# VH-VL binders against q0atu2, part 45

Target 1, 119 residues: q0atu2
Amino acid sequence: MLDKKARIRTSREYRNVFEKGKRLSGRFLIIYYVENALDNNRFGFITNKKIGMAVIRNRIKRQLRAIVREYQGQVKNKHDIVLVARAGIGKSSFEGMEKDYIAIMKKAGLFARNANKID

## First folded at step 15 (VH-VL)

Design yi12
Fold by ESMFold2, fold request of step 16:
Structure yi12 (fold): chain C 119 residues (1-119), chain A 119 residues (1-119), chain B 110 residues (1-110)
Amino acid sequence: as target 1 above (119 residues)
Amino acid sequence: EVQLVESGGGLVQPGGSLRLSCAASGFTVSDNYMNWVRQAPGKGLEWVSIIYRRGSTEYADWAKGRFTISRDNSKNTLYLQMNSLRAEDTAVYYCARESPESWYYFDYWGQGTLVTVSS
Amino acid sequence: AYDMTQSPSTLSASVGDRVTITCQASQSIDSWLAWYQQKPGKAPKLLIHDASSLESGVPSRFKGSGSGTEFTLTISSLQPDDFATYYCQQWDDYSGEAYTFGGGTKVEIK
């Protein structure tokens, strides 16, 4: 799990990212991201009912959190980042989501270290 | 120095099986996303299958249940096991690497190996 | 089995002509599009990734543009080596395939 301080927690914090942040879409994910005034990153996750049944949405949310946790040490600090699951993600594997996350984070310029390698 | 060399193609009867090989040099297969793409004579390119770095796989719907992608990391070699072959599987089969700089794009392709399914 | 439309299917042109090939995606793919060149009897060669990023060693007369659902490949001054078939390619999760290619555009001598 992500640390409590690494979570976007309030609706105001989410709104700030959506309204002031940059947006980038991948195969399974959309990210919104904006620089924050903290010394750390914060992550938010959105899965909506269009993705599928609750079992599917719960699996995806758990897998996305695991992916973010795995690569969080390579993310440039001082960013609020919201991951929005796209409708097609319900058919993705863990590795499909992982690949997409790395690809879009790299394209966004959010990695400080090379995340293409398996650590 | 990156090179991909396919082998194992040939003439086979309908309902038969073949295993294609793709020997890689200049990079490590298991550190990369590897794909098979085919091209029927005089036709366009058609994606077949991917194996992810951790071993998960995806297949085109028409290939599921008949084709199996795999690899042998000690031999740095990618495989495609093709079963229950049909005339419409006649094609040149390429292995392709996704660019380590930019996944989702195929930066190196082998020369291809021809599979002919005919009685 | 591809969910990406490419136009035209065949294009006749002369050396020196400006040539434009288009691809349409059925859903927005941001800028996640590649262009490949294939000569007879040879494997495809990646020309452009990320819609507009030219691969190393590809002549500067090749230019990719577009985003979202509409993309173009332009050859500013066609050379003899450019008579080939061109394919666009995207990621996809609608057609039951992870990647789909356009149907191809054969560029041939008038």
Scores: ipSAE 0.795, ipTM 0.905, lowest interface PAE 0.7, mean pLDDT 90
Fold by ESMFold2, look of step 15:
Structure yi12 (fold): chain C 119 residues (1-119), chain A 119 residues (1-119), chain B 110 residues (1-110)
Amino acid sequence: as target 1 above (119 residues)
Amino acid sequence: EVQLVESGGGLVQPGGSLRLSCAASGFTVSDNYMNWVRQAPGKGLEWVSIIYRRGSTEYADWAKGRFTISRDNSKNTLYLQMNSLRAEDTAVYYCARESPESWYYFDYWGQGTLVTVSS
Amino acid sequence: AYDMTQSPSTLSASVGDRVTITCQASQSIDSWLAWYQQKPGKAPKLLIHDASSLESGVPSRFKGSGSGTEFTLTISSLQPDDFATYYCQQWDDYSGEAYTFGGGTKVEIK
């Protein structure tokens, strides 16, 4: 689980990322990211009703949080990052989401170390 | 040196079964995303299936329920079990590795093995 | 599901010609596009990934460009080794296929 300091919590914080940040789309995810003025990263997660019922959306959020936590030590600091789930993500496996997250984070230049290998 | 060698193709009757093998060298199959891609004679390329590093799988809709991708990590070998074969499955079948540097792109392919489904 | 349109389907050219092949996605794929070369009886060979990133060992006369929905492969001066079929490729949203290939462009000697 992500610490409270590593979460984007308010509408204003989310809006700042969407308005000021860069956008990069992958197969299942879109990320928005912007440098922040903190010493740490913060993550936000968005699932919409097009993905499915609440139980499905909650599962997706839990899986995405687990993926982010697994690789958070490799993410360059001082970034606010919002993960937006695309409509097709509900049919993806955990590994499909994990692969996509790593791919888009590498393409965005947000990983400091090689994250291709799994523990 | 990375190398992929397919085998197990041949002539098979409609409704029959066949298992294709792909022996890998120069890299570890279970550390990579491995795919099968086919090409009917005189036609283009068509994705068949993927196996993820942790063992999850995905299939093209037309292959679901008939084809099974698997691997044997001790032999560094990828497999495609093909059941209920039809004339339309006649193709050269390639195994392909996704680039570990930039996933979603196939950096190495085998030379392929021909499957002919004919009575 | 994403459709991928590649044109032309065949192209006749001479050594030294500038050759342009186009690929169009039905929805934006950012820059997630690869180009492959395939010679008769051989497996495809990755030339370009991420729309414009040239693979190691691929001659500099090959250039990929584009983003969003429109992509091109250009060969600035066609060589005898370049007569082959070229395919573009993208990921799909998992609605039936993980990957989609263009229909191919056969580059033939005039």
Scores: ipSAE 0.738, ipTM 0.891, lowest interface PAE 0.9, mean pLDDT 90
Fold by OpenDDE, fold request of step 16:
Structure yi12 (fold): chain C 119 residues (1-119), chain A 119 residues (1-119), chain B 110 residues (1-110)
Amino acid sequence: as target 1 above (119 residues)
Amino acid sequence: EVQLVESGGGLVQPGGSLRLSCAASGFTVSDNYMNWVRQAPGKGLEWVSIIYRRGSTEYADWAKGRFTISRDNSKNTLYLQMNSLRAEDTAVYYCARESPESWYYFDYWGQGTLVTVSS
Amino acid sequence: AYDMTQSPSTLSASVGDRVTITCQASQSIDSWLAWYQQKPGKAPKLLIHDASSLESGVPSRFKGSGSGTEFTLTISSLQPDDFATYYCQQWDDYSGEAYTFGGGTKVEIK
């Protein structure tokens, strides 16, 4: 899992991202992102019942955390980023989720220029 | 330099099978997201299937169980195996590459191969 | 599944005319929209991606605009080479439907 310092944990932190951040929608994900005053990025994950049963929601959350962890070092620093899973993600493959994450993060300009693993 | 060339189309009876090929040049098929899109005579474009870079696949609901997308990396060729063909499957079948720049749109298309299903 | 309503299905215009084609998505897709041109017996050709980015080699008279659920393709001054059928395209969040195309707009000579 992500380190504790890399997690958005409080309702206040989530609220700040939603109120002050930018929003961008992908095929399976919506991201909210805003600059923070830290030296590291923090990630939050939101799944709701429209995705499916709890076991499905938990699986999706684990998969999203794995994807974020894989590409964490390539994301521009000083950002709070919340990933909201869309309803269709429940039937998506891991590759589909990964593709969407990369695509939306690129579109948001959140990957560093040296993110060669993406290309 | 980038080129896609479909082949394998022809006349087939209902219930028959056919395998289409898409020979790619100027890029590596396995490094890209490759798709099949079809167009019935006088009709619009309809997405059929996609194969991801690591091999995951998706199909249109009407194609599931009858169509199979695959590739041969050694030949840099994309395939579409079509079984249990129906009259409504009559169409020009295109292979299309998603743009490596942003994905989710198709920057190169083949000229298509005609499949006619008729008794 | 996402619905994509493209309008009009057919339009007649003259050389030099300003032409506008619209695509409406049932849900917001931000700027994930592409436009294609297709001539009879030919494969579709990419014109615009990401709603407003002109593909290399495409004349500047083609312009894409819009975001969210409403998108437009505008040809500022129609040329003889522009008589064709145009399609919009988006991703689809429904499993088993990765992409959705608009119904197409045939631009013909008045």
Scores: ipSAE 0.898, ipTM 0.950, lowest interface PAE 0.5, mean pLDDT 94
Fold by OpenDDE, fold request of step 16:
Structure yi12 (fold): chain C 119 residues (1-119), chain A 119 residues (1-119), chain B 110 residues (1-110)
Amino acid sequence: as target 1 above (119 residues)
Amino acid sequence: EVQLVESGGGLVQPGGSLRLSCAASGFTVSDNYMNWVRQAPGKGLEWVSIIYRRGSTEYADWAKGRFTISRDNSKNTLYLQMNSLRAEDTAVYYCARESPESWYYFDYWGQGTLVTVSS
Amino acid sequence: AYDMTQSPSTLSASVGDRVTITCQASQSIDSWLAWYQQKPGKAPKLLIHDASSLESGVPSRFKGSGSGTEFTLTISSLQPDDFATYYCQQWDDYSGEAYTFGGGTKVEIK
């Protein structure tokens, strides 16, 4: 699991990202991202009921956390990033989610170009 | 130089099977997202299947259960096993590589191989 | 499934003409849009990716623009080599299809 300091935890923190951040949509994910005043990145995860039952939402959240943790070192620092799972993610594979995460992060300029060769 | 060369197409009766091959050179198939896309005569392009770098696969709903995408890393070759073929499966089948730069678009295509399903 | 409406389906033009092809997505795809050129008996050729990025080796007369749901491919001055069929393409979040192509636009000689 992500370190406590690497997690967006409060409603206020989430609202700040949504209100001040940029939005970018991928195939399975929407990311909201904004610079923070910290020396580390923080990640938030949102899995709405439209993606499926609680067990599915929890699985997706675990998978997204795993992906974020895996590539954490390749993400540019000083960002708050919220991952919102899109409706179709419930039927996606882990690799599909991973691909989408990397692609959308690269497009947002938050991920190094060579990140697609890290795995 | 990147090159994709499809083979294995031909005439087959309804209910028959056929395996298409896509020999790649200039890059490693297993390091890329590889796709099959088909085009019925005089029609548009239709996505068939994708194989991910770690081996996960996805299929169009109409292809599930009948089509199988695979690869042989030692031969750097992509395959499409087609079973229970139907007349509507008649098409030129292309293998296509997603660009390693950004993904979600195809930067290289093979010349295609024609599959004709007819009694 | 995503709907991708490409227009026009057929376009007659002369050498030197300015040609415009449009692609409309049923929902926002930001800039996840590619354009391909296909000539008879040949595989599609990538022209533009990420809505406006020109692929290496593609003439500058080709221009992609747009974002969200509305996209345009423009050929500023049609050349003899440009008579072909053009397709737009996007990802699809529906499990039935990972990618969606437009219906195509055939650019033919007037």
Scores: ipSAE 0.896, ipTM 0.948, lowest interface PAE 0.5, mean pLDDT 94
Fold by ESMFold2, fold request of step 16:
Structure yi12 (fold): chain C 119 residues (1-119), chain A 119 residues (1-119), chain B 110 residues (1-110)
Amino acid sequence: as target 1 above (119 residues)
Amino acid sequence: EVQLVESGGGLVQPGGSLRLSCAASGFTVSDNYMNWVRQAPGKGLEWVSIIYRRGSTEYADWAKGRFTISRDNSKNTLYLQMNSLRAEDTAVYYCARESPESWYYFDYWGQGTLVTVSS
Amino acid sequence: AYDMTQSPSTLSASVGDRVTITCQASQSIDSWLAWYQQKPGKAPKLLIHDASSLESGVPSRFKGSGSGTEFTLTISSLQPDDFATYYCQQWDDYSGEAYTFGGGTKVEIK
C-alpha cells in the first residue's frame, strides 16, 4: 500500500487538485493532476456511488491502489494526482485498469523520460 | 522489422470450427496488447478480441462464448479459436498490435486470412 | 458500445483537391482517436494517432484535428496514392467492444 505521506488525505487537498489541476480522460479512468510544493507525489482515489455497491467500489479502489503502488517509482515527483473511476470501470479486469492507468499517465507526461518501455 | 502473418482461414460449414494463427516477428507478443479485428466482404472494420500482456482477455459481445483468443509465447504466435461458426462470421480476420508507444491504436496489421462460412 | 458517425460515406475528388473527412463520437473521447487508410485487398494502415499525431512515414499533406466529439482528417492536396477508404477508431468503455470504428469514407477519382 502507499504510505501516509503519499496519500491525498484532506478535502482541501482534493479540492486543490480538482480546481487547479489538469484533467485527462482514458477508457476507464480520469486523472486530475497538479504540481505540489513537496518533494514527493501524493495520490487520491475516487469511486462515485454511480459505479455500484460499496463492495464493488471498494474492490476497484483496492485494485487502483495496487496499480499505483506498482508504478509509483516511475512517476515524476512533486505531483498531486487524483484517479477518478469512470462509470464503466466495474466491468474492467485488473489488466484493463492497469493498461489505462499507464496510457493516461504517459500521455499526461507524468512518467520518467524512459516511460516508453514501461512494464 | 515488425511482421504479422495470419493463417488458418478457409471454407467451413455452419456450426464448424477453425483456429486462426498469427505468427509475429520483430517484437515479442507477450510484451504487447494483441487484437483480432475482422472485416466482412465489402463492409467496415469490427473489433473481435484482445489479449493483454499478462493474459487477461476481452471479447466483443457477439464473439463471447464462441471465440477464444490465446497465445503461445514460445512460438511468438497469437491464436483465435472460432467455434459454432455462422454465416455472419464470414470475413477477413486480421491480427493487430497495439502501438507500444501509444496503446489503443493499431500500428501493425497482418495481411489477413479469409474465413468463409457457407453450406 | 459508443457510436462513431463518419461522413461522408463516399467522396469523389480530383488529384490536387483538398479533401475533408469527419468523425463524430457520441461521448467525449478527449483526443483518443486514430485514422486508418485501407486500399482494396490490403490491411488498414495507421495514419494518425491521438487525433493529430502523424505516424512515421505518413506524408505531411495528411492532417488530423479535433478533440472531444468532433474530429477531421484533411488531405491538403490529394495525390493518386490517396484514393482509398479511410476509417476512424476509438476506445469503448463498455465490455461489448473495446474499440469501435467509423463506417468508412471511400475517396474515389472524380
Scores: ipSAE 0.796, ipTM 0.905, lowest interface PAE 0.7, mean pLDDT 90

Design yi12
Fold by OpenDDE, look of step 15:
Structure yi12 (fold): chain C 119 residues (1-119), chain A 119 residues (1-119), chain B 110 residues (1-110)
Amino acid sequence: as target 1 above (119 residues)
Amino acid sequence: EVQLVESGGGLVQPGGSLRLSCAASGFTVSDNYMNWVRQAPGKGLEWVSIIYRRGSTEYADWAKGRFTISRDNSKNTLYLQMNSLRAEDTAVYYCARESPESWYYFDYWGQGTLVTVSS
Amino acid sequence: AYDMTQSPSTLSASVGDRVTITCQASQSIDSWLAWYQQKPGKAPKLLIHDASSLESGVPSRFKGSGSGTEFTLTISSLQPDDFATYYCQQWDDYSGEAYTFGGGTKVEIK
């Protein structure tokens, strides 16, 4: 589980990311990202009802948190990053989500080129 | 030098089975996202299946239940098991590696192996 | 699967001509678009990825542009070696296929 300090928690924080951040869409995820004035990264997660039932949404959110946690140390510092799950993610595998996350983060310049390693 | 070499193609009766192989060199199959793509004679390219680094798989809807993608890490070889073959499965089958740079595109392809399904 | 409409299906051109091929996606894919070149009896060859990034070793006369739903491959001055079939390719969400290719464009000598 991500530490509280590593989480985007308030509506204001989310709005700031959406309004001032950059947007990049992948196969299963949309990422909004913006630099923050902190010493750490913060992550937000959005799983809309279009993804499916609450059980599915909760599973997806859990999986995305796991992915973010696993690769957290490889993300450039001082960023607020919001992950928005796309509609098709409910049918995706964990590896599919992971692949998409890494691809988007790399394209956004938030991951190093060698951030392809799987622990 | 990266190289992919498909084999196993040939003539098969409708309803028959065939297993294609793709021998890889210059990189490790299990560390990459590997795909099968086919091309019917005189037609375009059609994605068939992917195997992820951790072993998860995806298939085109038309391929589900009949095609199985797998690999042998000790042989650095990708496979495509094809069952219940139909005339419309006649095609050159390519194995293709996704680029480690950003994925979602194929930077190396084999020469392809022809599968002909005919009575 | 997402639709990928590639046009034209065939075009005739002469050496030195400017050639333009278009791919239209049914929905936005940002810049997740690749272009391939294929010659008869050969495997496809990656030319451009991420809509506009030229693959290593590909001549600079090839240019990819576009984003969202409209993409273009341009050959500024067609060379003899460029007569081939070209394909665009995108990823797809989990709607039936992971990847979709355009129908192809055969560039033939006039």
Scores: ipSAE 0.886, ipTM 0.944, lowest interface PAE 0.6, mean pLDDT 94

